# Ledger of designs, part 6: VHH binders against q9x234

Target 1, 288 residues: q9x234
Amino acid sequence: RTFSEEIKEELVNVPFGSREEVISELLGFIKARGDLDVKSRHIVFSLHSFAASRRLLNLMKYLSKPVSEIIVEKSHNIKKRYIKITAEYSESFMVIEPFFDVALFVSFLRGLFLSGGSMTNPRYHYHLEINLFEEETLALTRKSLKDFFNINAGIIELRNTRKLYIKSIKDILVFLEAIGVQRKLEEIDRIVTERKVIGDVNRTVNFIEANAIRTANSTARQIRAIELIKENMGLENLPEDLRRVALVRLRNKELSLRELGKKLNLTKSQIYSKLKRIIKIAERFGDV

## First folded at step 1 (VHH)

Design f10 (framework vhh_6fv0_2)
Fold by ESMFold2-Fast, scan of step 1:
Structure f10 (fold): chain B 288 residues (1-288), chain A 120 residues (1-120)
Amino acid sequence: as target 1 above (288 residues)
Amino acid sequence: QVQLQESGGGLVQPGGSLRLSCAASGFTFSSYRMYWVRQAPEKGLEWVSTISGSGGSTYYKDSVKGRFTVSRDNAKNTLYLQMNSLKPEDAAQYYCAKYTGDWYSPFDYRGQGTQVTVSS
């Protein structure tokens, strides 16, 4: 099996979240490999990964969407096998906006990676790429990778192909963790460590610690902003929606944005937008 | 410079109808997906509807499906939202928007909005 396929095999077993998250993952499959026949209302997926095919069928089953045809063919030009899956088009596939909520976005990324992504064995190069032909979707995906995860993705344009790529091993590990890779992260860390030791470089990549630090720094900034507002104008003088977010954040410093959202019946996107507004208000009173 | 100007809001009774309009300028209107978003008092921005550049694809928030219809006239650079069977929960400031490409401010390319009030 290829290294990419081994990663994809692990992703097959990622638990399904909300219905919106499942639809977002399916949208990722569509954007990387789906071809829409609008008149006949069908989507055709041409997948080179058997793991991706199994995951797609599981998504369709969860959503109770019929699959009309499954064909296994050999590509004439590259002589590799691929699986062609034909399913009915549903408008629900396009309702989700995957760029405004981190849970929807990571589900979208998982779909993109499964259908159009690959990773080079880290023994040779640190390289992860995703096929993404549509310019707008590519730009939005690159932006959201930076905004949600501080991942700097590059763009490759060759002939009729467009790809997002990540070359930093730290960013690759953050990406893989975000989409649900666990076991393979340990293997990748071992390979990276072995390569560094062989090259007289004794550093390990600890993406778990890096992620925790990013989260802690973000949380600390939010709390500092709320405290500045409390000291200088009083929380009671915030708009009611912002005041509720500020109070819940202060009472629950250890919770993630998703967990805070659950307490307030808000999405991650909504709570982040409100926290961003709180930070902007706090800038009037000090450095945040 | 993206410029968007909404109109057509007003006060209506539950079950009533309103047609919102948005005049767009400063960009090639027919090439861009357009959005209707709304903001109720003390709530965040909420996505309502999307229409493709050609008008061939439309999408709606579940709670407005069957009641709202988005459309566009590319010759007039105008976006529309037909709102039928209005409910108290639909009361909000309505904005037409063009996606900015910025997740933190996705709909900052929007107009001043038009107020929709549903009595009682």
Scores: ipSAE 0.000, ipTM 0.146, lowest interface PAE 15.6, mean pLDDT 77

Design f11 (framework vhh_6fv0_2)
Fold by ESMFold2-Fast, scan of step 1:
Structure f11 (fold): chain B 288 residues (1-288), chain A 121 residues (1-121)
Amino acid sequence: as target 1 above (288 residues)
Amino acid sequence: QVQLQESGGGLVQPGGSLRLSCAASGFTFSSYAMYWVRQAPEKGLEWVSTISRSGGYTYYKDSVKGRFTVSRDNAKNTLYLQMNSLKPEDAAQYYCAVGHLWTGYSPEDYRGQGTQVTVSS
């Protein structure tokens, strides 16, 4: 049960629209996974999704088109199975242009995704792709995605395998909503929000910890310097302004320089300068 | 029953121009999108251009954009491809086709005899 299959299971239940829309969705199946045998007047579909197979059979039933054969076969890779569906075709289908009308295009896109599409679980990374071997169908689909939905799809070509892909999570969400995904969109939004929040929390924690370490090291150095002076010359031998700062720092080890300044009616910079002078005096008596 | 007859090919020098025509019969031409595809001697079929049934929308292969223009005359049942700034890589047999988006027909299944375009220097 892959994440792609869960999305496809939801798409099986999308209500049928007009007859033209149903035919446009079937055309999507044909373009992604249909092999037309002109001599026998049959179309053979090789589908890797049980949900897509159920949807295809529902489309054929709605259009009153007979299905002549259903076989479940293993691919040459023994680890994978696919469903082979053979159906009769008819030249009497209405002529439609799925790339120039938004309702026909979303139906076509749903068929493409069901038969040739996949999406990676968004917990790992954002990636949606559709296998399309025909250069024309790929070009028209890419342009219509841009024109109707402002989706920027990329193209991958490898060993006569062609794919459209979308990596932007915003574009993926627009795509899925357009083809009729609803429940899975809520789950994806939740995962995306969780990933963003975890990333933001981790970044914030790292910043706080680094600052705390730097502050602790600075404070430790100041205290060590004051103790060296106390042991070797006595705090009473410091100038009165430095003595007051030394005493307040020793009594309030956890306070920031700004908070120490407030106790003595001094600015953060004034406290820092006085502590720096204390440290310089302490250098005579040891490492600080 | 569908018949497509291409013409207008020939020998041209690099940078030259040719206008291809396709005469269609046996179907309602104005109801179908039309396509140009080509095949070089040692290559497979390659999509070149698509035009919508009204002529209002056109699409092109990236390598021919700005150089080729597809058009149609629905009153004459004729499809055209104006080819400018021809390059050696454009040399191929050119075919017009119909129905390959609609029914899954490939250009091999629903095309004319083609017209040869040769570009030599």
Scores: ipSAE 0.011, ipTM 0.383, lowest interface PAE 9.3, mean pLDDT 78

Design f12 (framework vhh_6fv0_2)
Fold by ESMFold2-Fast, scan of step 1:
Structure f12 (fold): chain B 288 residues (1-288), chain A 122 residues (1-122)
Amino acid sequence: as target 1 above (288 residues)
Amino acid sequence: QVQLQESGGGLVQPGGSLRLSCAASGFTFSSYAMYWVRQAPEKGLEWVSTISGSGGSTYYKDSVKGRFTVSRDNAKNTLYLQMNSLKPEDAAQYYCARWYKGSYTPSEFDYRGQGTQVTVSS
């Protein structure tokens, strides 16, 4: 099995979130590997990954959308196998905007990676790429990677294809963690440590650094969302529980979610949920 | 109290133009990003365009880019969609929407108007 397929196998088991998150993940599949026939109202997915195919079928089942045909084909060019899945197209799937909400965006990224992504075995070099043919979708994906996760992605354009790529191991780890990879992160970090000939380099430093960047971006996004609400709606117009969270976050910009929760006698899960709702409200007023 | 009312739809030939309007009331219009969505007969709801509260940022469905322009007049609480080079595929009921998307609530409109019909035929 390829290294990419092993990562994709882990992603098959990521729990479903909201209905919007499931639709956002399906949008990722559509943008990377879906061919749309508008007249017949069908969409054909051509997938190289068996794991991605199982995940897609699970998404379609969750959304109660019928699959009309599943075919396994073998290419004569590179001896690759392709799974073709034909499903009924629904215009409602295109209403979701995955670029302004972190939960929708990570679901979208998971779909993109499953359908059109690959990662080179880190023993050889650090490279993750995603096929993304639509210019605006690629540009928005690159921007949202930077805004939400401080990931610097490059663009490769070849005669008839466009790719988004990440070569920084720190950014690759943040990306994989964001879309739901857990077990493979530990394996990747072990390989990275082996490849470096640097005195006292340890695994913990890499994970702490990646987590610090993600936390800083998340906190900055939360603060920006609160400021946006303050400027456009007024904090006094928030529900009391959300207003209290907004005020405490603004006063304590350096605190973690756990520490912030302790000040309000809330669990990490409860404060995360309330901050997520604040961000959703702020999306009405601009890019968060 | 919140109301959205669309107008400006009609019958036009392929290649023609229409300008849709949405009159908003009951909320601070400039504080909300606004959406144009459409629904063709026997089809699902389709996103067309978004404009930020200030009007500084606009977004479009790929198939309408270069042909449609969204704009707003915050002093008049009015949203517009200028549609040029109309195609048969653009025929639909067009809705003005204020939209709240979240992982904790279903993806539904906070508020949506009754719509305005656009027909493209000969």
Scores: ipSAE 0.000, ipTM 0.111, lowest interface PAE 20.0, mean pLDDT 77

Design f13 (framework vhh_6fv0_2)
Fold by ESMFold2-Fast, scan of step 1:
Structure f13 (fold): chain B 288 residues (1-288), chain A 120 residues (1-120)
Amino acid sequence: as target 1 above (288 residues)
Amino acid sequence: QVQLQESGGGLVQPGGSLRLSCAASGFTFSDYAMYWVRQAPEKGLEWVSTISRSGGSTYYKDSVKGRFTVSRDNAKNTLYLQMNSLKPEDAAQYYCAKLGYRTWSQFDYRGQGTQVTVSS
C-alpha cells in the first residue's frame, strides 16, 4: 500500500459528528473528485482510493442517500484501478458553507484529502498535496488553513491540474491531526524524531572527521619540516628542546599534540609553539 | 424572492478607483456569505471575492488581492467592493451573487450586474 492509502484507511474509521459535519465532508469529496451533472440529477465520483470509496459510501448511508452505480475500472490501461461511484444529485449536498466554522472546515478538509489528497512517505521528503480545480475553493481552503491552523499552503498550477500543497512538517502534522489521523501521526512523529537524531549524529561524525583531517594535515607538515631539517642540517644542530620534540614526533607520528606533550612533560600549547619554530627553521630548506 | 441590484460601475483610467454596491432583498442578508463575480466578454464567470455572514472573514482572487476590498453593512442589506489600482484586465460586468443550494462554483442568484470599463 502507498503511504497515502494507509492514512486514508485510518480516516475511514473517524466517528461521524453532526449532520452538518457529515455533509461538509461530503462537499469535500464533491469539490475534489465530483463531476456534477445537474441536468440528469447525478454526481459522479472517480476515486483512486478504496479507503476513500468506503468512506464515501458510509457518508451516503448516514445521510440516507442512495448510490445508483458502483464500478471498478482500470485507469486507461495504466494498471491503476479507480472506483466510479454514481449518486443522485441532492440540494442537501450543497447547503453547507465550510469556510467559516472550524468543525465544518475540518470535515471538509477530510473529504478533500480522502478524495484528492496524497502524502509522500516522510522518510523520503515532506510533502502533502490536494488536487483542487476550482479557483474559489482553492483560495478559500488556503485562507481557512492559514486563519484556523496557521498552515502555510502553496499552489501549483499545471496543464490539467491545480494543487494545494504543504511542505513544512509542522504544518503537515497540524493538518493530519485536524482531519483525525492518530496512529499514523505517531508513526510520522517517530520518523521525524529519528531523522533529527540521525542528522545530529551525522553532524557530530562530520565534525570529528574534519578535525581528524586538520590534525593529519598539521602532522604531515610537521613531519615534512623535521625531514627537511634532518636532510639539510641534521637534527643534532637544533636547539636541545626542539631536537627532543622533533625526535618524539618522528617516532610517534599518530599521537596528538596533547599525547606528545605528555611524553615530554609539556602542555599542548608549549609543544605546538616548539613545532611551529621547527617549521619556521625548515622553511629555509624547502616547501613546508 | 431573492433580489440583488448592483451599482457603481463606470469608465476609469488605469490606476483609478471605483466602489461597487449591491442592494439585497427577499432573504435574511445577515445569514448568508456574499460573493462578487465578474464576466469579461471572452471569458466565463470568474469568482472575485467572498465575505462571511458577519463580515469578519474575507477572501480574494489572487490577481485582485491587495487592490480590492469587500465589505458589507448588514443593517442596510448592502454589499460593497472597493476597487483600487484598476487594470485593463479588471474590465468586466461585475455581479453581486448569493450561493443557492448548489456548489460554490455555481451562483444561482445574481443581479443584473454593473459594467466596469478600464481604458487608456
Scores: ipSAE 0.000, ipTM 0.255, lowest interface PAE 12.9, mean pLDDT 78

Design f14 (framework vhh_6fv0_2)
Fold by ESMFold2-Fast, scan of step 1:
Structure f14 (fold): chain B 288 residues (1-288), chain A 120 residues (1-120)
Amino acid sequence: as target 1 above (288 residues)
Amino acid sequence: QVQLQESGGGLVQPGGSLRLSCAASGFTFSSYAMYWVRQAPEKGLEWVSTISYSGGSTYYKDSVKGRFTVSRDNAKNTLYLQMNSLKPEDAAQYYCAKTPYRGWSEYDHRGQGTQVTVSS
């Protein structure tokens, strides 16, 4: 099953609230995928989700609205099935304004998502979208997402399509939780955490490797400088403090400056300063 | 300015109970989902529980299901976590949060926390 369908399966069993909330959810179904035939006084829903179709039938049953026909069809152009549901038109479907009350708006969003929404598996991409063809409804939905939930939704408008989309994982989680997604939120959080851990590990490895190379190059330069002095001048001709540092560095090639400092009761800064002076002396005898 | 203040932590024996509270201000509490997250010294940051804006939907980390209950009082702008049958593994600093993403380096809408200690 698709990731979207798994999310929609959880929404089928969300408890019904007030009558107004149920009507608001049905309005969401209508705005996303319903075709209103005013001559025959019926609404046709063409749904790509079996979960959405079951939820719609439950809503119609709760509202005591008759369903005239249910057909499962396969698209001629793509090998995908869709469910066509024909129900008697009722004016009560249209009396709710879903944009002024948070409970009505959440119910409306659930209907929109079930009927015309999809979400990409978060393993690959953070993307949720809803088909919304009416310009005014799309604008009001975007505004209410921002006002009630601080969700920043974008709009894609092409010749034959209009979509509302959310790309921020934070906003996607807020959206899904608001409409009643439960178990899938845990799975999404796990995937997001795993992706962040993998990214953090990769960044940490790169940082450690780069730092190790810099340290190895610095240590090699220090040792080369000390060996040049030993060969050309003799370590006994260094000032006593520098000779002591040079000898400890040669005997402990793998230690950090801090660890060298511990052996001589000197700070990292003091060791660094003395090694810098040794390198400057060595420059007279060769390339350091 | 979003403000969250946790309370109710303490020391309990294994099998004991505690009730945590979180007082919220600076935003429309009733319009947002709320989260409980915990951090133990030897463990990473862990999501514990989520409650929807209305309180109609609740979600839990698998290891706390059946033992913890999240609830809210929108009239008092207060979030609660009832913790029963506490285990040593539940010992942690508990935070309430307004954001679903648990990376606090990116999102700072959380309280100072309340400490829960479980000792025999």
Scores: ipSAE 0.000, ipTM 0.129, lowest interface PAE 17.1, mean pLDDT 77

Design f15 (framework vhh_6fv0_2)
Fold by ESMFold2-Fast, scan of step 1:
Formats: sequence, C-alpha cells, structure tokens
Structure f15 (fold): chain B 288 residues (1-288), chain A 120 residues (1-120)
Amino acid sequence: as target 1 above (288 residues)
Amino acid sequence: QVQLQESGGGLVQPGGSLRLSCAASGFTFSRYAMYWVRQAPEKGLEWVSTISGSGGSTYYKDSVKGRFTVSRDNAKNTLYLQMNSLKPEDAAQYYCAASYWHGPLTYDYRGQGTQVTVSS
C-alpha cells in the first residue's frame, strides 16, 4: 500500500460529529473530485482510493435525507480499477460555509484529503498535496489553513493541474492531526527522528563514504518520484517500459543501477534514462 | 424565490474605477456567503471574490488582489464590488451568486449580470 492509502485507512474510523460536520466532509469530497450534473441533480465521484470510497459511502448513509440514491460501479478491468459512485443531492446544503468555522473546516479538509490528497512517504521527502482545480476553493482553503492553523500552504500551477501543497514537517503534522490522524503521527515522528539521526551520523562519520551517500540520495529521489506518481496517477498509467522500471526499483531499493539493469536486460545508461523520465513525470505532482 | 440583480457596469478607460451592486431577495441574506464571478468573451466563468455572511472574511482572485474590494450591507440586502485600477483583462459580464454547497456556478443563483467594458 501507498503511504497516503495507509493514512486514508485510519481516517475511515474517525467518528462522525454533527450533521453539519458530515455535510462539510462530503463537500470536501465534492470540491477535490467529482462531477456535478446540475441539470439532472446528481453528482458523480470517481475514486482510486478504496479507503476514501468506504468513507464516502458511510457519509452518504449517515446523511440519508439529503442523499436519495447511490449507484456504485466498478471497472471490470483490473488496470483501470476505480470506484464510480453516483448520488442525488439536496439543496439543503446551500448554507454550509466550511471556511469560517473550525469544526466545519477540519471536516472539509478531511474530505479534501481523502478525495484528492496525497502525502509522500516521509522516509524520502516531506510533502503533502491536495488537487484543487477551482481557484475559489483553493484560495479559501489556503487562507483558512493560515487563519485557523497558521499553516503556510503553497500553490503549484501546471498546465493541466492546480494543487495546494505543504512542505514543512511541522505544518504537515498540524494538518494531519487536525483531520484526525493519530497512529500515523507517531510513525511519522519516528521516521523524522531516524532521518535526523542518520543525517547526523553521515555528517560526522561518512566523509570517506561520500559516494555511497550520494548514491543513496539518488536512489531516495528515484523512489520518491515513483511514490509521487503512484499516489497521484497510478503506476498503471505510465508507459509500459517506465512502469516495469518503477516496479523493479520499488521491489529492489538496495540494488545499484547495474544490478537493476541485469534484472530487466537493460544497460546502466538505459535504466538511468528511464528513471530520469520517471522523475520528470513526477515533477508534475510535486517537488522532486 | 431567490432573486439577484446586478448593476453598476459600464465603459471605463484602463486605470479607471467602477462600483458594482447586487440587490438580493428571497432568502436570509446574512446567512449566505456571497460571490462575484465574471465571464469574458472566449473564456469560462471565473471566480473573482467571496465575502462571508457576516462580512468578517473576504477572499480574492490573485489577479484582482489590491485592486478590488468586496463588501456587503446586510440591512439593505446588498452586495458590492469596488473595482479600482481596471485593466483590459477585467472586461467581462459580472454576476453575483449566493450558493456555496456546489460553488457559485452550481445552483445558478445568479442574476442577468452587469457588463464591464475596459477600452482605450
């Protein structure tokens, strides 16, 4: 499982608060992902996260009065597996303003993160991001993060995407705690401590091993890039030659480029070229 | 029935100013965040500004920050947009909206709009 999916699995178990809070969380799902057909009065969700899908169905069940119908569809093809959920909606949600009340806002953030958010494994890089194409929602979310939690979120605008991101480990921890993460916070703290201890050891002892450290850093960057792609688009959407390289690198994190090449019948230069292309693709989804 | 009526548009030179108004009726105005959105020729609808129900919080599209100011008078059920230092890129049909659940575009609680033209 991805690190993001592990966090999302924990969020499925967050208790439901008030009706207004549950509506606010559902609004988060809507704003990060999903299409609304206003003419037919329904909304469609297409989710790759099974944890997010389970949480969404539980929210809709809890809100039975504002939701009249739920239709669940799954792709018959395992490479294109996703959960499509269609639900009718009610105008009773119009008064919800999740940006001006902290309880509504944290519920909204949880929905956003489940629907369109991801976090890089902190072993490799400190990065959390949320897909938010609508400028209004992004601006309101960014300001409310600053106003309520003193979180300074940045904006990534690429030709086809718009994202809100957090790079500070302090701000990431505040964000995760606010949306209801508990067990994973302890794990993240442990990883952060381990990274600092290893960094200190490398700084004081490993001048002689500079080449090994540089190689480890290069490998870490490659793995970070692959995880970003996995979290944001799925490895199955990579060209076949790149997907094979990504999978073999993830399974064999300790192998040199020459050793990876032997497993794929490719030269060191060919493996390097393909990993470089993977890194370039990952740049669409965050800083690598 | 929800009704929104925009006014105050017109022709202005680059660097000029206009003040838009939106008269609202048919709902409890102070309970809803209000929005200004615009649509220029050959472009989709763009969010411009949001103001909370109480008026205590305001938000702006990056390209209008420092130039536009949104305000409201809850006693008069009226929303305003003060537009200063107008640029050719600001030329558009301007609409007000009163629905957050799905955003200002979803329930179409927009009036007919008011046209803003910026030309030298």
Scores: ipSAE 0.014, ipTM 0.374, lowest interface PAE 6.2, mean pLDDT 77

Design f16 (framework vhh_6fv0_2)
Fold by ESMFold2-Fast, scan of step 1:
Structure f16 (fold): chain B 288 residues (1-288), chain A 120 residues (1-120)
Amino acid sequence: as target 1 above (288 residues)
Amino acid sequence: QVQLQESGGGLVQPGGSLRLSCAASGFTFSSYAMYWVRQAPEKGLEWVSTISKSGGSTYYKDSVKGRFTVSRDNAKNTLYLQMNSLKPEDAAQYYCARGYSPTWYGMDVRGQGTQVTVSS
């Protein structure tokens, strides 16, 4: 199962509210994947989700609306299976305004997501999208998401597709909770928390370890260089400024360059430059 | 019987303005969101604008944002569409609808429409 299908499986079990809420959810299905024929009074749904198909059949049963056909077909272009459901509708019961009442709106969103929505596994990317080609539905859904839930949704348009998308994990969690996701929401929260903790721990450990190694290697190299000079030419043969640095470094092996500089009234950069010159001199007497 | 009567259409030059009106009867106007939709010659029906029951929320087709303003007077059971900076692409038969759009319920709940022509 895809991650999206697992979310949709959970949504199949969301309890039905009022008749108006059930009709609002059906409108969501229609707007994403329905082909509405007003004259013949039927709707054709082309769904890629088995969970969405089962939910739709449950909605039709609740509304006492007959389902005329259920066909499983392959897409000509993609070779993916889809479920085609033909069902009767009545114009009189579809007088619902899902954008002005929060209960009707969340029911509508559930239908939209089941019919045309998907979410990427949060282990990889934070991305939820709904395929909505119809401009009115996209505009009204986007504004109602902002007005009711403070969710900021973006729009992407490609040559033959239009999508509403949510990138923020906080907004995705609000969206999923609103439409009735519970168990999967807890799983997503755990994944997000684990990713953040692992990332933060790894970054912190890598930074501390790398710095400790660099500092230890640098200090050891400086001391080795000074000892090589001491053994091969004598520290007294260094220029006065370099000799002072060499002696202070040997007496204070635990001090940082900044602290070492304070003892000689020199900046960190000046101490570093002088130690670099000491190492250069020592290279003539051995590997440092 | 639900009735919607549009008016205010006409011929205007590019860059001009028109104000459309829709008189509603046969239902409690203040209880319904209202829509403006249009149909251009030899094209399908297009959503233009939506207004909430109170008038507190308005929504527009991207191509008309900043140029069109929808409003309503619930005391007079009247819906309005102020159209500014009209373009040739705006030429169409304009209809008002009660909580129904052609994309949601089909086109059965709308008035006779008012013709808008944009020509120089």
Scores: ipSAE 0.005, ipTM 0.359, lowest interface PAE 10.7, mean pLDDT 78

Design l01 (framework vhh_lunsekimig_d3)
Fold by ESMFold2-Fast, scan of step 1:
Structure l01 (fold): chain B 288 residues (1-288), chain A 118 residues (1-118)
Amino acid sequence: as target 1 above (288 residues)
Amino acid sequence: EVQLVESGGGVVQPGGSLRLSCAASGFTFSSYALYWYRQAAGIERELIASITRGGSTNYVDSVKGRFTISRDNSENTMYLQMNSLRAEDTGLYYCAAKGYWRTPFDYWGQGTLVTVSS
């Protein structure tokens, strides 16, 4: 019945993409969770959402990963239920970087939100938050939200709590659409309009998501091009200016073109031009 | 930025020695279990050596007594000392850092080539 749970119910039905995307979503579930049994190489998920629990079980089934235990626990009053799911982690052999590709990143965000996210009913406040206890992951998630979607997320960091939050309604709508919310977006947009907020948000969200996908595809293409050159020619045989760009891109897969340019004292236009030349060279060695 | 950078590969004759290094940055090195993998031509990538956060080591039978894995948390570096090298040891050597719950991301190096030939 909570507003968050209604959103999560919709997310349960998002179709599975690639195996890499499913693993990325599972990583999101893991990172938003606050506790585990590391010694036995088992993850204990303590989920407060039945929708999130169903989604997690579907992900585990898709990956053929064993679930050893499912327990539903109740508080003193049955008003608050917790679902404990125990699963093995150490058998993951897939190398996934959820911050490199937009499809992997939105899958990661969906897992984060399902496991540790909440949104206040927009009738009262514009507020979305996610529990993220590991500092490095939180920083990378915040950076990727900015780079892929131009979302300005804040951090609340206390000794016993660490959260990522979004308070801009425009950014919240971009976030929700990115992770696969559809019907609930229209309800939110109606509430926002009743509160006299700027229109065209859904159109802006769709435009930003499309641009993020193009950017991620472009980044993936850049990395493939550089790897092809590395394997077939060697990066040391590139012109000095292109070699510098190739090395910085490989070491900073998560950075935007503007940020890469700053590291090399180049404009966004200059770095784009050099990456385009790298791709052209790579075409000699295979499909890019 | 997260990276694992391998070094120390090269060409060596049978019976020779090499020391591989894996320098890590951008993550909490001491929290990770660390691994060396090898990929030979026509063979799938295989785990050859591992070292836990606490320093316990494991090896595949073919390298036991010849290879030694170690870690230096102060330098954020893992090593593989390879002695009595054989032609069968030829391949690409990858370092990896595999996490548990608080470090669930797996990180991989790009590989370093070791060639054992006369």
Scores: ipSAE 0.000, ipTM 0.118, lowest interface PAE 17.4, mean pLDDT 77

